# Ledger of designs, part 8: VH-VL binders against q9vp47r84to249

Target 1, 166 residues: q9vp47r84to249
Amino acid sequence: APFLVCLLPMHEQIDPMSALEILKSCDSELVVENSPSGIVYINLPRFKQRFAFVTPPVGRGNELIALDYLKVCDTTLLLTTAAFGDDEIFDRWGQRIFNMMSAQGIPTPVVALMDLESINPKRRPAAKQAAQKVISKLLPEEKIMQLDTASEALNVMRRIGGQKKR

## First folded at step 4 (VH-VL; framework fv_nisevokitug)

Design a42
Fold by ESMFold2-Fast, scan of step 4:
Structure a42 (fold): chain C 166 residues (1-166), chain A 121 residues (1-121), chain B 108 residues (1-108)
Amino acid sequence: as target 1 above (166 residues)
Amino acid sequence: QVQLVQSGAEVKKPGSSVKVSCKASGGTFSSYAISWVRQAPGQGLEWMGGIIPIFGIANYAQKFQGRVTITADESTSTAYMELSSLRSEDTAVYYCARTGYLSEPYYFDYWGQGTLVTVSS
Amino acid sequence: SYELTQPPSVSVAPGQTARITCGANNIGRKSVHWYQQKAGQAPVLVVSDDSDRPSGIPERISGSNSGNTATLTISRVEAGDEADYYCQVWDTSSDHYVFGTGTKVTVL
């Protein structure tokens, strides 16, 4: 059976399909298969692993639906962004859903930080630290992974593939 | 042990809508997808669409897009198929059937008993 | 657009072998599944993934798939095998389930 991965945006302006395109760039040999349900399957021969990616609806009123996705999936990839400044790594939606995840005891997710390459190089360390600080409030042992390049995508895929399968 | 139990037969007027239910028991609902397949009298099997209930994600056959809606209620372990703008050619037995949850190959391992929908003037 | 063609009917005497074909371009590259439907009843899966038998299905029912033809074989036919039989594939190009046209097997 494939690893079932929830792509969960922690900011309403993050397009999870953009994140998925970066993840697809990790290996020239990977195979993408579509599902009638809209789920995207990625077969990654290098790891001998098949992934199924799903994305819940986001925003006000979708909290319970998003939590249902999270409890069914083998792991969750939280998508954060540096594009909106150090104080907006999560927007209001992200803050709400993150608190709800922690309260429900959902398994430790993998956290990706996007758009770091698009900001001033002098600001990148501060942005990464701001993102880590937000995550560490509730997940002190989790380290944020950067997700902008193909090589970073390969590291993210390896990390999510190493999580415990349900 | 796994059972799909459908609602009873319906008689409808042309232009109306019908909503058929499929209640799953025996651990079927949360781990599997549910499809709807119809069969007109003396005819073959025709796939209409399906849903993964836990995600609320549905897909429809091209022929039925725009007039079929498949939904699911996880709290009652029930899937629904609603077909609108009924015509006499929609007279058929409608089946729900289980398929794998995000897995290949796609086949139907358990079927509901069928619901006869008759469209007559 | 991808269609599975079956003969409309097959007549077979008790104890003989019935063969039901399912034809389509390069069907041997797809996984074929088979269903049995008795009068007034819902279909029952009798062969999955070309040749696998679900539990409870007699060993005299078997399947094969190569080239442009998949075949369901029923050996030592019994009166209880009288039914309609349907092949089925998943068509990745259209993201659709495709059923064959169906074959009525009559045991006489």
Scores: ipSAE 0.006, ipTM 0.522, lowest interface PAE 9.6, mean pLDDT 85

Design a5
Fold by ESMFold2-Fast, scan of step 4:
Structure a5 (fold): chain C 166 residues (1-166), chain A 121 residues (1-121), chain B 108 residues (1-108)
Amino acid sequence: as target 1 above (166 residues)
Amino acid sequence: QVQLVQSGAEVKKPGSSVKVSCKASGGTFSSYAISWVRQAPGQGLEWMGGIIPIFGTANYAQKFQGRVTITADESTSTAYMELSSLRSEDTAVYYCARTGYMRSPYYFDYWGQGTLVTVSS
Amino acid sequence: SYELTQPPSVSVAPGQTARITCGANNIGSKSVHWYQQKAGQAPVLVVSDDSDRPSGIPERISGSNSGNTATLTISRVEAGDEADYYCQVWDSSSDHYVFGTGTKVTVL
């Protein structure tokens, strides 16, 4: 069976499809297949592994359905962005869903930070640290991973593939 | 254990509609999709459409678009298939069948016992 | 539209091997699933994802898939294997589950 990954935006303005396109860039041999349900399957021969990516609806009123997605997944890729400043790593939706996740036995998350390369290089360490502080509030052992380039995408895919499978 | 239990046989007149039920037990209903597959006497299997209860949306085969409506009630773990404007060639056994829409969406792991719908004047 | 072609019938003697083919252009690039349907009964999944055998299905039943042909192989055939067999794929270009034309296996 494929490794089932929930792409969960922690900010409503994050497009999970944009994150998925970056992830697809990780390997030239990667094979993509769409499913009857709109779930995207990625066969990564480099790891001898298949991944299935699912994206729940986000925003007010979608909390319970997002949690239902999380319950059936092997892991969750939390998508954060540096594009809106250090104080908006999570928006209101992100804060709410993150708190709800922590109250349940959700699969071990992997955290990605996007758009770091689009900010001033001198500001990047501070932005990454701000994102890490938000995550560490509930997940002190988890280290945030950058997700902007193909090589970073490969590192994220490797981390995901190494998680415990249900 | 997983079971899909369908409603009983129906005899209908041309132009009427029929609604068949499929009650699922065992497993998490929200983790699965339910499809409807029919089989005319002596013929093969034909997919009509399916529903993913957690999304509340259905997908239909082109041949049945406009005549079939598939719904689900999560509180009773029951899926329904309603076929309207019945014709004699709609005489068939109608099966519900399960797919794991997130993990194994490509094949049907469990099937209902089938419901014979006879359309005759 | 993508079509899966099966021979309409296969006759086999007890103890011998039955091979049921499922033909389509480049079917080896898809995952093929197989169902057994005995008279008056619902179909039963006997092979998933080309060659995976669901729990409870005997080792005598196996599958393979390459090029333009997928094959269901039933070795050491028993009277109880007499049934109709259907192959099936998901066709992403039409967003459709496609079933084969079916093969009636007769054990003589």
Scores: ipSAE 0.015, ipTM 0.601, lowest interface PAE 6.6, mean pLDDT 87

Design a6
Fold by ESMFold2-Fast, scan of step 4:
Structure a6 (fold): chain C 166 residues (1-166), chain A 121 residues (1-121), chain B 108 residues (1-108)
Amino acid sequence: as target 1 above (166 residues)
Amino acid sequence: QVQLVQSGAEVKKPGSSVKVSCKASGGTFSSYAISWVRQAPGQGLEWMGGIIPIFGTANYAQKFQGRVTITADESTSTAYMELSSLRSEDTAVYYCARTGWLRSPYYFDYWGQGTLVTVSS
Amino acid sequence: SYELTQPPSVSVAPGQTARITCGANNIGSKSVHWYQQKAGQAPVLVVSDDSDRPSGIPERISGSNSGNTATLTISRVEAGDEADYYCQVWDSSSDHYVFGTGTKVTVL
């Protein structure tokens, strides 16, 4: 059985398919298979592990269907971005969906921060720190993981693969 | 035990639309996906598309894109297939069939009894 | 487009073995599933994932898949085995379920 991962954008402007393409870059020998269900299966030889990725719809009115995705997954990868400034790590959708998830038996979350490499190198540490502050208020012991490069993607995949399977 | 029960036979005019239903009972509707497969008289099986009811996610065979719409109603455990712009070549038995979506999405474990749709003037 | 080729018909005497082939380039890299369809009835899954038998399917029915050919084998054939048989795969390159051309098994 594959390890099932929900790619959950915490900002409506985040394209989860872009995150998935970065994750696919983590290994040149990785095998990708699209399923009839629209689930993307990734066999990662380095970890001897198979992953399945699902992406729920986002935005106002999609909260219940997003929660349905979360209920069936082994883990959730929360996608955040530095592209829209420190006050938009979570937008209104992100704040709402997270509040709704907090009382559910959500999968063990992993938090990724994208788009740091699109901002001035001198400002990246401050931007990452600002994102970490937002995450620490909601998930006190969770450390944000950068997700821009193949090396970072490999670290994210390793973190995901280390979670308990449902 | 799982059972898929389809609506009755239909006779339609060319250019019209038909909507066939498939009611699932006995199993957990949320754990499975429903596909539609047709069979013209004396011909083989042809996949048209499918849906994962809990997500509302539908996918369609290239040949039927633009003409087929597959929907589901979780409250009644019923999936629907609507085929528009009917031609005589659409005369066939239409089956609904169940797959997994998380586990074993690759084969059809249970089938409905079939619905004959006849397209004639 | 990926196509699964089956012989159109197979004739077999009661008690003998029927073999139904399903041919396609590198089909051994895919999982093949088999359905039995009796006249006027819906298809029934008889083999999943190359060689797994669903609950209720007799041991006389078995499957294999290697290289360019998958095979459904029906041993000690009975009159009740007379039916059309279809192989099936998922083709990830086209995102389609693909069915074979079908084989009519006649028990004489």
Scores: ipSAE 0.081, ipTM 0.657, lowest interface PAE 6.1, mean pLDDT 88

Design a7
Fold by ESMFold2-Fast, scan of step 4:
Structure a7 (fold): chain C 166 residues (1-166), chain A 121 residues (1-121), chain B 108 residues (1-108)
Amino acid sequence: as target 1 above (166 residues)
Amino acid sequence: QVQLVQSGAEVKKPGSSVKVSCKASGGTFSSYAISWVRQAPGQGLEWMGGIIPIFGTANYAQKFQGRVTITADESTSTAYMELSSLRSEDTAVYYCARTGFLRSPYYFDYWGQGTLVTVSS
Amino acid sequence: SYELTQPPSVSVAPGQTARITCGANNIGSKSVHWYQQKAGQAPVLVVSDDSDRPSGIPERISGSNSGNTATLTISRVEAGDEADYYCQVWDSSSDHYVFGTGTKVTVL
């Protein structure tokens, strides 16, 4: 059966399809199939695992719809970005949706940080540390994972595949 | 038991709209997607679009984009297909049909009985 | 756009084997599903995922798929097999369910 993953942007300007393209780069042997329902299936033979990715609408007014997606998923990949500065790892949408998720219970999360490669190299360690501090306050036991390269994508896929299925 | 029960035949004038219903049973609405497929007299099957009721998300065939709206009402376990700007070429039997969305979303395992929509002046 | 071509008709005598082809470039890389539609009735799924037979479907009906041709085979044909048959795939490149042109099977 496929492992169902919600790609949840914590910033309205994150394109979850960009995250999905990076994830698809993790292995030359993987098979990608778009489904009739808009779900993207990724069969990763080396993990003997089939993944199904869903993307809820984001932004003001879409909170309840996003929560409905989360209720049916096995895990959630929270997408954060370094592109808008250290104080905007979550934007207003991200803060709001996270507060609602906390109230209703959250699928086992994995947290990805995108766009570190677009930042001045000397600033990258500080930006990653700032993102980790934000995540640690909200999810004390979770370590943020970088998601910019194919090798990082493979680590994220492995982390997702190791989660408990509902 | 799985059943998809559709509303009855309709006769419509060109330029009007029609809304066909499909009532699902047997737990369909919580675990499956509903698609709409039409068949003009003596012609083949043509997919129009579908909806995953629990997500409220609909997808449409490019040919019908802008003219078709597919919705679902979870309280009545009923999916709807509304087709606007009707023309005589839209005369067809309209079927609702079930697909998986997490498992086996690729084929239609159960079909409604069909609704004949006739568009004439 | 991806198109599935079927012969418009197949005529077969009772007890013989009917073969209905579904042709498309590299269709063997896709999963093919088959539907039977009797006059005045809704379609019924008779083969899923190339060769899987749903519960209630006779063993006389089977499917295969390789290269550029998928085939629905009906052995020991009976009068009740007379119907229109449609193949179908999901085409991920266009995000579309694609149905074949249909084949009318006549049992004479």
Scores: ipSAE 0.015, ipTM 0.622, lowest interface PAE 7.3, mean pLDDT 87

Design a8
Fold by ESMFold2-Fast, scan of step 4:
Structure a8 (fold): chain C 166 residues (1-166), chain A 121 residues (1-121), chain B 108 residues (1-108)
Amino acid sequence: as target 1 above (166 residues)
Amino acid sequence: QVQLVQSGAEVKKPGSSVKVSCKASGGTFSSYAISWVRQAPGQGLEWMGGIIPIFGTANYAQKFQGRVTITADESTSTAYMELSSLRSEDTAVYYCARTGELRSPYYFDYWGQGTLVTVSS
Amino acid sequence: SYELTQPPSVSVAPGQTARITCGANNIGSKSVHWYQQKAGQAPVLVVSDDSDRPSGIPERISGSNSGNTATLTISRVEAGDEADYYCQVWDSSSDHYVFGTGTKVTVL
């Protein structure tokens, strides 16, 4: 059975479809299957694993719907970015939904940092450290994973595939 | 144990609409997809569309786009299929069917008993 | 359009083996599922994912799928096996569940 993964933006301005496109680039032999439900199924033969990705609606008023998505998923890929400032890794939506997820007892998520290439090269180390600092306060054992390149996408897929299914 | 129970047979006039219900028993209604499949007399099975209640989104077969509306009410564990602008060719038994889990929604593991809709003048 | 072709009918004597084919280009690359429908009843899933038997389905019923043909095999046929049988796939290119044309199995 595939891993069911929720792509959950922690900032309303993150496009989860952009994350999904990067993940699809991780292997030239990767097979994408459309599903009747809008769930994107990815078969990754080199790992002998299948993945199913869902994207809940985000933003104020969508918290309970997003939690419903999370209840049926094996894991969550939290999507973060420093493109809107080092002090806004989580916006108000991200803060609210994370607090609600924590109260529900969500499994340990995987955290991705996107759009680092959009930041001035000299500022990228500081931006990455700022994001990690935010994540470490909320998820002490979790290390952020960059998600901009195909090789980084492969590492994210491997991390997800190594988790236990619900 | 999963059971899908559908509403009773209907006789409709051309141009009218029909709404068929499908009530699921079990605690997992919201996380499984419910599809509607019809079968005209003496004919094969034809998929019309489906919904995943927890997501609130429905997908429709191209042939039925614009005439079919599929909805779900999680509080009553009931899915609905409404077909408008009925014609005699819509005379069929309409089945609701549950797909497998969201991880594998590719086959129909439980079926309702079927609802006969007859369209005649 | 992707179409699953089945023979319209198969006649088999009790105790013999019935084989129902489901043909389509490169069907072996897809997962094929099979349904049994008795007169006046809803379909029942008898094989999923090419060869898996759901709980309660007798071992006499089996499936295979390779190349351009998937096959449902019913060994030691009994009167209760008389029914219409449908194969089915999900076709991701058209985003559609596709059912076969159906095969009526008659037990003589």
Scores: ipSAE 0.104, ipTM 0.676, lowest interface PAE 5.4, mean pLDDT 87

Design a9
Fold by ESMFold2-Fast, scan of step 4:
Structure a9 (fold): chain C 166 residues (1-166), chain A 121 residues (1-121), chain B 108 residues (1-108)
Amino acid sequence: as target 1 above (166 residues)
Amino acid sequence: QVQLVQSGAEVKKPGSSVKVSCKASGGTFSSYAISWVRQAPGQGLEWMGGIIPIFGTANYAQKFQGRVTITADESTSTAYMELSSLRSEDTAVYYCARTGYLRSPWYFDYWGQGTLVTVSS
Amino acid sequence: SYELTQPPSVSVAPGQTARITCGANNIGSKSVHWYQQKAGQAPVLVVSDDSDRPSGIPERISGSNSGNTATLTISRVEAGDEADYYCQVWDSSSDHYVFGTGTKVTVL
């Protein structure tokens, strides 16, 4: 059976499909299969593991449907971005859905930070620290993972694959 | 016991729309996806599209995009297929059919009895 | 687009074996499913995932899939096996469920 992952944007401007494209780049032998349900299946031979990725609709009014996705998934990859400034790691949607997830008792997710490579190199350490500060307030002891390169994608896939299956 | 029960036969004029229902019982409606497959007289089976009720996500075969709409109402465990701009070539038996969505989305394990839609003047 | 080609008809005597082929380039890399449709009735799943039989389907019905051909085999054919048979795959490149052209099995 595949490990089922929810790609959950914590900012409405994040395109989860762009995150999925980065994840697909993690291995040249990776096999991708789109399913009838729109779920993307990824077979990662080097880990002898299969993943299925689901993406809920985002934005106000979609909170309950997003929670329905989360209740069927083994884990959640929370997607954050550095593209919209240090104060917008979570937007209003992200804050709302996270509060609802926490109330529901959903397990601690994996957190990824995207678009750091699109920022001036001298500013990247500060941006990463700002993101980590926000995440540490919400998820103590969780370390944010960068998700821009194939190598980073492989680390994220390994982290996800190590989570407990439901 | 899983059962898919469809609405009754329809006779429609060209240019009109038809909406067919499919009520699921004997299983968890939200655990499965529902597709619509049609069969014109003397022809084979043709997939039109499907929906995952729990996600509200519908997908459509390219041939029917723009004139088919598939919806679901979880409170009544009922899926619907609405086909607009009807032509005589749309005369067919329309089936709803069930698939998994996470573990076995690849095949149709149960089928409705079919709804004959006749399009003529 | 990806097309599953079946012979239009197969005639078989009672007690003999009917073989229905489903042809497509590299179909052996896909999972093939088979449906039986009797006149005036809805299709019934008889084989899933190349060779698995759903509960209630007799052991006389079996499937295989390799290379460019999937095959549905009905051994010790009975009059009740008369039906149209359809193979089916999911084609991820087009995001479509694809059905075969159908084969009418006649028991004579």
Scores: ipSAE 0.106, ipTM 0.636, lowest interface PAE 4.9, mean pLDDT 87

